# VH-VL binders against Large ribosomal subunit protein uL10m (mRpL10): the designs that were tried, part 1

Every score and structure here is a prediction.

Target 1, 224 residues: Large ribosomal subunit protein uL10m (mRpL10), of Drosophila melanogaster (Fruit fly) (q9vpl3)
Amino acid sequence: RGKINIQRPKAPHYERARVVAVTQPKYPELPKAKSCFKTRAERTQQQQENPYNEIIAREVRNWLDHSRLVAFFHLSSITADDIFRVRVQLHKQNLHLKSYGSKIIEQAVKNTRYEAIVPLFHSNHCIVFSPDPEKTAALLRIVRRVPQMVLLGGIVEETMLSRNQLVAYAQMPGLHAVQAQLVQTLSQAPGHLIQQLQAHQNSFVQVLDVHAKNQMNEETPKST
Below, numbering starts at 1 at the first letter of every chain, in headers, positions and changes, except where a header shows other numbers; antibody chains aren't numbered by Kabat.
ipSAE, averaged over its two directions, is called F for ESMFold2-Fast, E for ESMFold2 and O for OpenDDE. V2 adds 0.75 times the mean of E and O to 0.25 times the DockQ between the complexes of E and O.
Where letters were taken out, [cut] stands.
The coordinates of atoms that the task and the answers printed are left out; those that the model quotes come from them. Centres of patches stay.

## First folded at step 4 (VH-VL; from j1 with heavy chain L103W, light chain K55E I56V)

Design j3
Fold by ESMFold2, look of step 4:
Structure j3 (fold): chain C 224 residues (1-224), chain A 120 residues (1-120), chain B 112 residues (1-112)
Amino acid sequence: as target 1 above (224 residues)
Amino acid sequence: EVQLVQSGAEVKKPGESLKISCKGSGYSFTSYWIGWVRQMPGKGLEWMGIIYPGDSDTEYSPSFQGQVTISADKSITTAYLQWSSLKASDTAMYYCARGYDIWTGYFDYWGQGTLVTVSS
Amino acid sequence: DIVMTQTPLSSPVTLGQPASISCRSSQSLVYSDGNTYLSWLQQRPGQPPRLLIYEVSNRFSGVPDRFSGSGAGTDFTLKISRVEAEDVGVYYCMQATQFPYTFGGGTKVEIK
């Protein structure tokens, strides 16, 4: 009794089962027809294409209208496993990775202020939506580890931001709508002015005082 | 003015635990990476890992994974590097450094260093 | 892991003369966004490192204009046009294109 340690498998039964499992025949898969004849599913999809496309286009409009953070990416070749892992990681942060056909995007934004985004979708792409602009930093850290997702830019609180502007936004404390507009306005500032915005809120006020210079001169501090 | 002030030099015996600190000031501590870099006596720089104190997102060099713990306490704007059991080979200068931004990985401000000496 | 190789290991230079430091990576440092995340650090004797050059060629704030960076892909160069006494120290290249971040082995600049 007890020749074989069941708690630490190297038992002959385990090795025999392994060999049998490797040699088990596979049932032949039915070939999927790649012909000029349409399948039942394809015919059903084509008959419903306009209503289904409008439902998805409405979904895109809804995401655009209700997301305070939207980021656009060019998507290079990536495995299904890798993009799934990224989608799960983003979802944990209330960041919703979506991909839509260019035709659906065009339909969704037709006659809206979002029409300017259509050229971004000429190539492989994906979009991240979130109601939480405070998750911009988490988004950037996650996608920085995914070189196949090339950040093109984004929209934060209705303000269009480049990749560099998104990075600057993510590092600013305080009110998000004001921060997004300020970063966009100051992105042409020379030197390291954007880094000054990343300091304490008093430094943020000092940057705003520079913009108000036309109406008020700074008072010269008395020496000593 | 951005400053990173590290805890003082440590003299320890093998097998002892140690937690050294890096206190950031003059900037939004939770919005920047903090990295740790080792420099063994007379040797070059080695990247140990980084932490984003805002949510404790942490990345380790494979060479240090499982050998040290990087953490942060954002309520006191302090990052930590910790050993559960020091070895003589841990004798080195340890620097903390702030990431320039969350994307680029350039280190713009450095702490003064903490010398850790581990000997019998 | 991206291996960073610096040459020379030591660069003794006459005061006022140029110095040139080479850094080679084991693979391209160009990230998918087209940017190259290579920096140069200076460590003066007894001091922590400091940032000199970011993204190959951009001087960090407060860095003298005698420092310049150049290169592309896998080959990068730091030049000091006229070495001053304060430039003595060890210079490191560092890549941040991907984790883990890695340093070159360092190049010691000395005055002859």
Scores: ipSAE 0.727, ipTM 0.881, lowest interface PAE 1.1, mean pLDDT 80
Fold by OpenDDE, look of step 4:
Structure j3 (fold): chain C 224 residues (1-224), chain A 120 residues (1-120), chain B 112 residues (1-112)
Amino acid sequence: as target 1 above (224 residues)
Amino acid sequence: EVQLVQSGAEVKKPGESLKISCKGSGYSFTSYWIGWVRQMPGKGLEWMGIIYPGDSDTEYSPSFQGQVTISADKSITTAYLQWSSLKASDTAMYYCARGYDIWTGYFDYWGQGTLVTVSS
Amino acid sequence: DIVMTQTPLSSPVTLGQPASISCRSSQSLVYSDGNTYLSWLQQRPGQPPRLLIYEVSNRFSGVPDRFSGSGAGTDFTLKISRVEAEDVGVYYCMQATQFPYTFGGGTKVEIK
């Protein structure tokens, strides 16, 4: 049974080759399947061109301006369900969890007193807003149970606070208690000052007395 | 000075209810966690749970969930641990302790302990 | 739950000699914030526990310099440079990285 010599088809005659080359259907380049996964760059570019970005930026500004407590979090890989759960928990405390794109945040805070927060938004992030600074403790307790939320810092009463400062703030006694303590401390300060002044005076008098005694002893002629 | 003072020793029978107390003083009671720790005779420490007295936020160990109730009365700066029905196995020393901060669970100050004896 | 395993169970030590206690966790105690929430407690006979070390290596207020903590991830060590008579008791490690918080089984330090 003869070896089918798959002879390379003889190159077509020059004229035929020309006709074949001209008649070859130019298939349009299949549109590169836009990978459903828009690169981070494409997503960022699309966000820049979105007319709604200004609206969202305005919303962010509104939240910042009306919130007495703002906390910034890094958001690691978290499921939608987990986020929802956290959102519900926060909502029960009148804490509002929001997530915005970094560009939106930049746009929102540009030329405002909040511009310093921009570096906090280099990665996935979320923001919690509250009209009540007293909810700081509640917020921190809730998010402590959510390892995917990492506290970066916040704004309380228009003051930017670090993570540690927020924790400290949350543990402070109520404003009234602090005020009371301050008043108490201030009321004690004059007494302490008086005591210190008196102590110094007494010490000075003692030194002078010793000096006077020493001089008197030197003036007593050794009656040889 | 930060102090936690617990209620006195208890001797109970199985099936009885019990509520022991831990009174905090020398600090802002509502701003710190209070935890409960069990120590059975001759055994190690067991974390039972914690409560934040400011809003009564409470976390339990799964081993103690439904077995005990942790509560607090901020008006009198007191935390409670209670059983609805005691068992002989509940015989132990119970400690209350203050959390270091709202973020961490370190216990920096401890009560003197309450000995609970459950015997028929 | 995170299981905390302490070794040894008992550590008889001569006065003035060093002691070392190990604590191993079943998983990393590094929290998402980068902190490691491991603490060491001392319980003297007939007394409540006392905090010695927090966050692996920080001495709590009033704790003598002879106590030191070290470690990372899952392995931690408490060292006593020179054991004193007052150091007799049971030592516990505790993790507060994840709920529920859990204690080690304890290590009894005794004087030979």
Scores: ipSAE 0.661, ipTM 0.841, lowest interface PAE 1.0, mean pLDDT 87

## First folded at step 9 (VH-VL; from j3 with heavy chain S31R)

Design p1
Fold by ESMFold2, look of step 9:
Structure p1 (fold): chain C 224 residues (1-224), chain A 120 residues (1-120), chain B 112 residues (1-112)
Amino acid sequence: as target 1 above (224 residues)
Amino acid sequence: EVQLVQSGAEVKKPGESLKISCKGSGYSFTRYWIGWVRQMPGKGLEWMGIIYPGDSDTEYSPSFQGQVTISADKSITTAYLQWSSLKASDTAMYYCARGYDIWTGYFDYWGQGTLVTVSS
Amino acid sequence: DIVMTQTPLSSPVTLGQPASISCRSSQSLVYSDGNTYLSWLQQRPGQPPRLLIYEVSNRFSGVPDRFSGSGAGTDFTLKISRVEAEDVGVYYCMQATQFPYTFGGGTKVEIK
């Protein structure tokens, strides 16, 4: 041999790093009928589960309130190391990779027009949030290299978009480019200018109408 | 309207450096990939790599990693392919090409090509 | 790396007759989203390549309808229904399903 192994005691294992909401149980008041059938263990578990769900749902609402870009993915088999690497790449671009249960998502989007997204979370999934919609191109370039993240759709500026529409959004000229073209056109003859403005206006309206219609169709279930 | 105009033919000796250019016009330069493709004399096409000029995000073919540098200057809408030390085997036609979109990887518009001849 | 193999290497064709070019990949080109990122390029003599077909079968803008693409998985075909004099050149398949992007070896279409 030659060497004796000396091993330090390992730290205790903890369930998920959700240490934010560890409190001593208090016994909240429940309706008499329900309380009559529940044991102490059931009440304690129910109470603990409810506070954690509400905290997480508030987190999701906060992300939605502060994110102008949201993208939804089905997550196929991927190693913890690989998903961590992707999370780091996304984070460098102010893109925040998260995963939540369907109950939490349902609670977070209740009474909003985004309730239609809930079915997307029946399978293994992840969501990317960002306050910056100009990061749509960076998001698409990063996840294209990650076949395990299958893009289902997204929300940009509160408008629901398909994968193809997200790609088109990322490559659409910026507002400054559109405004600069308008100023340049105003330097031309008056009659030509009117025709140019009407053409640009009609094209822009058509793009917005397609986006709005797609959002409406995706949110509304088909009747049987 | 979409055009990619490459710099002119180059005649070089082994060991010399070289930087060739590809100027894009008629589209939003920063929002499309630019790829570089080598075609050796009498041979087929080889993908060298791509760059997204908006933030210089770059991907190289393993065959060319460390052998060339792909870069872009978005202020003059120009992409570059650069060698620090040319070899005779670098004699080829070099094309730049624009990605159809940021997702698919299809090259829709191509430059006219830059012939690089390396001989001693 | 995905290897792309084209056959034939050369296709001499009488004007007005069909030509068929085969491309085989060393592994499936179906990406996780269900799409197949396979394209066909044409390189006329002395010219740069140009895009003909994208995503297996979609004709790019300005490409005549005598060009068509088909195939799935690992086997793909470009057909020219009636070869014209302007169709002379070398045709390449290309995959963009994964990095590095790779090309077939090329098929030369020429007039008998």
Scores: ipSAE 0.709, ipTM 0.867, lowest interface PAE 1.1, mean pLDDT 79
Fold by OpenDDE, look of step 19:
Structure p1 (fold): chain C 224 residues (1-224), chain A 120 residues (1-120), chain B 112 residues (1-112)
Amino acid sequence: as target 1 above (224 residues)
Amino acid sequence: EVQLVQSGAEVKKPGESLKISCKGSGYSFTRYWIGWVRQMPGKGLEWMGIIYPGDSDTEYSPSFQGQVTISADKSITTAYLQWSSLKASDTAMYYCARGYDIWTGYFDYWGQGTLVTVSS
Amino acid sequence: DIVMTQTPLSSPVTLGQPASISCRSSQSLVYSDGNTYLSWLQQRPGQPPRLLIYEVSNRFSGVPDRFSGSGAGTDFTLKISRVEAEDVGVYYCMQATQFPYTFGGGTKVEIK
C-alpha cells in the first residue's frame, strides 16, 4: 500500500475537484480591520460625551499603569491586513498593539503623569504595551520591518524616552549580562593587580639582590 | 574593543557541507545584528542576510534564501553561515559584520573574512 | 530590490587631488522615519571593508576629515578632498532602507 504522501496529496479526480470547489463555503473575508482599528470618522463619532468613552479612557489608563514598556507610533497609510499581521507578530512577543482616539487619550491621561503624551496623538497613532521592558528590542525589530509604523517615543520603567533613547535602551546589555561582565572584569582585575604587585616585588627583590652582590664584591679584599 | 574573528580558510569539493563561524567579542553579542556578506573573486560585495543572536531573528536576501543557513550560538557569542551542499559558484570570500543598531543595517565592524574555495 | 549604481567604475587620481564617487539608487532611500540609511565603505587591497560614512554624511569614528558624504533621495556622493596613498582601494555604497540591503558595484580608486 503506497505511503500516502500527506505533504503532497494527489490532486483529486476532476469531478471531485469540481464538487469541492463549488461546495467550498465562501466565507466572507471577515473585515479583520473593523474590529481593531476604527476609522478616524468612526473615532470622531464615538468621541461624543458618551459614557462609553469614559470606560475606554479607564482602559487606557489601566494599560499605562500596568505596562513597563509603552511605545508610541505614528501610523501611516496601512491596510487592515497589514495591521493584523503586525498585531499577530507583536502578540507572539507578548506585545499588545492598541489604537485610541485623541480625545480618549486626552481624557485618560488628564491630570496624570502621562499628560505629556497628548501632543503625540494629533494624527493617526497606535500604542504598543508590554509588561516586559526586555521586549523593547523585539518590538523595535518587528517595527523596523513595518515602514508604516514610525516610532515617536515611549515609556520604559516609568521613564519617558525619545526614539533614540529607546534604541539605545534596546542595545544595552541586560542586567544579568552587565553583572556578568562586571564579575568578569572584577575577577580579571585582581589577577592583573596581583601580577603587577608581584612584578614590582620581584623587581624590587632583583634590585636588592644586585645591590647585595655588589656590596659583597666591594668587600672582597684584593689579596695582593 | 569590538572584534569579529572568523574561522580559517576552507577548501572543499562540490556537494560537501560547510559551516563557517564568526565569533564576536568586546560587546553585548545578543544585542546587535550580525550580517554575512559574500565577495566573489574580483567582484563586489553582496549582502546575504542578518541574524539577531538574542532570539535568532533572521533575514535573508532573496538570492540566498534557501541556499544558505545563518545561525547563532549566543552562549559562545558565535554566528554561523552554513551550506548543505557546496557548489563551485560558492567560491568566495565571506565576511561577517556587526550591525550598528536595530534600525540601521550599516556594518560598523567587520571580520577578517573567510575564504571558501570549492573545486573538483 | 533597490539597485545601487556607482560611477565611475574606476577613478585614477593623482596624489593630493580630489576624488568624487557617485552612487544612485533605483528608488528613494528616505525611510518613513525621515532618515536616509546610506553608507559608504572602503575596502583596501587584501583587507575587509571598513565603514567610512553612515546616514549619507556622518563620518564614522576614526575616519579622516578628508572624507565627506553628501546627497539626498536617490543621488549620493562620496568626496575625498586630498587623496592619499592609503586611500587606494574599492569604495562601496550600501543602502539599508529596505530589505534586502544592497551594495553598489564598487568604485576602484587608484593612484596615477
Scores: ipSAE 0.721, ipTM 0.868, lowest interface PAE 1.0, mean pLDDT 87
Fold by ESMFold2, look of step 19:
Structure p1 (fold): chain C 224 residues (1-224), chain A 120 residues (1-120), chain B 112 residues (1-112)
Amino acid sequence: as target 1 above (224 residues)
Amino acid sequence: EVQLVQSGAEVKKPGESLKISCKGSGYSFTRYWIGWVRQMPGKGLEWMGIIYPGDSDTEYSPSFQGQVTISADKSITTAYLQWSSLKASDTAMYYCARGYDIWTGYFDYWGQGTLVTVSS
Amino acid sequence: DIVMTQTPLSSPVTLGQPASISCRSSQSLVYSDGNTYLSWLQQRPGQPPRLLIYEVSNRFSGVPDRFSGSGAGTDFTLKISRVEAEDVGVYYCMQATQFPYTFGGGTKVEIK
């Protein structure tokens, strides 16, 4: 649980955004001098917490730089007991469940190749980090039992992968060779991968069917 | 080709122990679930549990928790189903089956079955 | 546990006529990713089960196109458009949306 998640739940972040939004006048109505300055003062107050945000953003950068496995989730409503149990299960596998504000994520990935992930954090979310990409299978098995954690996709060895590609990565022979092949392919279309991380139902079914048909063709009952 | 080959039929007395096996070949054994399914004579299929041989992660049906032990030895690509003390009600056909992947839970390849008979 | 209820228990059919098997779950089988992890198995007499349909409606490789699956939520159907002699056996639905995985009680298809 991070300081952002536990000590200051989403409500404080909403409260900050509400204060800023409530004091700003509409554009066609030019603000009064006092309300304009109040709005600027409130933005300055928000910026006065910038040093704390910068420290947390450096934490996120460090996790991204030192984790060979990163997975992104939409987090639906979940009890504190259930999320705690999941966090413990993940931690036993060297998988670290974290949650950060979207603004902190924006700061952390600014001017990096990961900047395209920012839209994934517009909703309630969490991230799992690990230094060990061979824990991808353990991650997938644990979160499959937790429907409240909706897997959006991930990063393995600096390559962005969809949910189906993460499953394939975890099970394919010659994991390192497959990983290198995926890096080559996905590096040529990074924006396309982000669209896949925001997966559509039909696209997910089609990718799974191709994998299923490929595996089933090689393992057809005609062999036995 | 993918194969699951189970150990032969067993005839046992109540109270005896038993360990039956399921040997997988033709695929990466540690990367796929292996499930165990019971079929009592003339009855339907019952899911007993599932194991991921790569790290021995197991899940039991509540009906079988504490009644059997599911294990695997990845060095010989073999999964096991074990009883410490058989009951006459354990008389059934036991199948092992491979999960298609770690996510979907579909069983794509099945063993031939092991008939276990427990009688006085 | 998700209870899977199959009907009918037995389906005697004339060769070449259709058969329809129903499977109902005690709760929705739609997982949070939008997919429905429902499969159909066939068990011919004296043989282990084999996979027919996965993910509600997708035929497994080598399964004849006379088999089709449909349904959503809690209600699912396996249809055989023209029953052949080799289709004799017991058919099971199975959910894998959540642990424990559960089977329907089975439907015996037999030729009359």
Scores: ipSAE 0.710, ipTM 0.869, lowest interface PAE 1.1, mean pLDDT 79
Fold by OpenDDE, look of step 10:
Structure p1 (fold): chain C 224 residues (1-224), chain A 120 residues (1-120), chain B 112 residues (1-112)
Amino acid sequence: as target 1 above (224 residues)
Amino acid sequence: EVQLVQSGAEVKKPGESLKISCKGSGYSFTRYWIGWVRQMPGKGLEWMGIIYPGDSDTEYSPSFQGQVTISADKSITTAYLQWSSLKASDTAMYYCARGYDIWTGYFDYWGQGTLVTVSS
Amino acid sequence: DIVMTQTPLSSPVTLGQPASISCRSSQSLVYSDGNTYLSWLQQRPGQPPRLLIYEVSNRFSGVPDRFSGSGAGTDFTLKISRVEAEDVGVYYCMQATQFPYTFGGGTKVEIK
């Protein structure tokens, strides 16, 4: 029995070959794989219609609308571990560190009062949110220790502030302290006015009394 | 006007504890760093550490870490520098100073200094 | 730690003449935000230090115009255009770019 050459199987009998040829499944030609390299434009268009991006954009809007403090940072080369450490530190202060894609941010703020922030997101960035504007000082102190985070600006009490303005804001007395001081100042103002008014009246009365006394002394006839 | 007033000169023996004070006035005490600087007799300035009185965030120089304690009482706008056990080598002038801003450690206003003398 | 090196140690100057003090850092003092956190302090005899210059070239309030700061990266200079009698003292550079903050060794300015 001749060694079956497994590498070159004998051609099947003519009739079998015919049957095999006819029974071969004709697979439709796979559409020429459109080059997987979707142009940057095609990728951008597909990303715009992603329902997931809309959800995230809504989340971003929600954070913006409910935060009294928002700070924008550029992120330089930073490790995941470093980010985690910073996140933990910020979280202890009720500061929430988030990172979103630039396109998502654009979508989120489009046709909103926040549209002016879009130019800040041209590179790797992160955002810190807080419901408490008094945490601005804490935020800046923490970030100062993180060279990879560069403050670009922020929003405090619905007002967009530059980096320098945020620093200045952080050094201001708290709103309550300022209000208390204002109330104290206002409460003292009437007292001071009253004192000034009374002082003038008293001085006038004194002058009149002196005048009256002088007139009485002049009218006393020298009894010869 | 911004002023930092430090406690008076101290004469102590080795092994004694000491707490010196720096009282701030004329500004929002809780919104500025307070730093401590040592100056040994005839020597230069040495940065010891800083404290943010608002939340007592504190940073130490490694050279002074564990050697001193920096604290603050915001209710009386006072910062403190404390030793648990003084050494003769602690003899120096100690200055408190206010940080210029929350980011920069520039000291814009300084106390008059507290002279600490530790001798047997 | 960043080491700050000042030169000269002593600068005897004639009244009315200029003085120049150099400060070198062991590392760049440019922070990630682009700022350089270098300051100059003056300590007159028997007095506490006083801030003169911050962020390399900015004069602090009340500091005379005769004081100027310059430099970049690791090399910094304090200049006094016309030394006055009141300028006698020790001058220190300080870096606040990285913890721990560090001072230079000081330069003593004295009148000849």
Scores: ipSAE 0.673, ipTM 0.843, lowest interface PAE 1.0, mean pLDDT 87

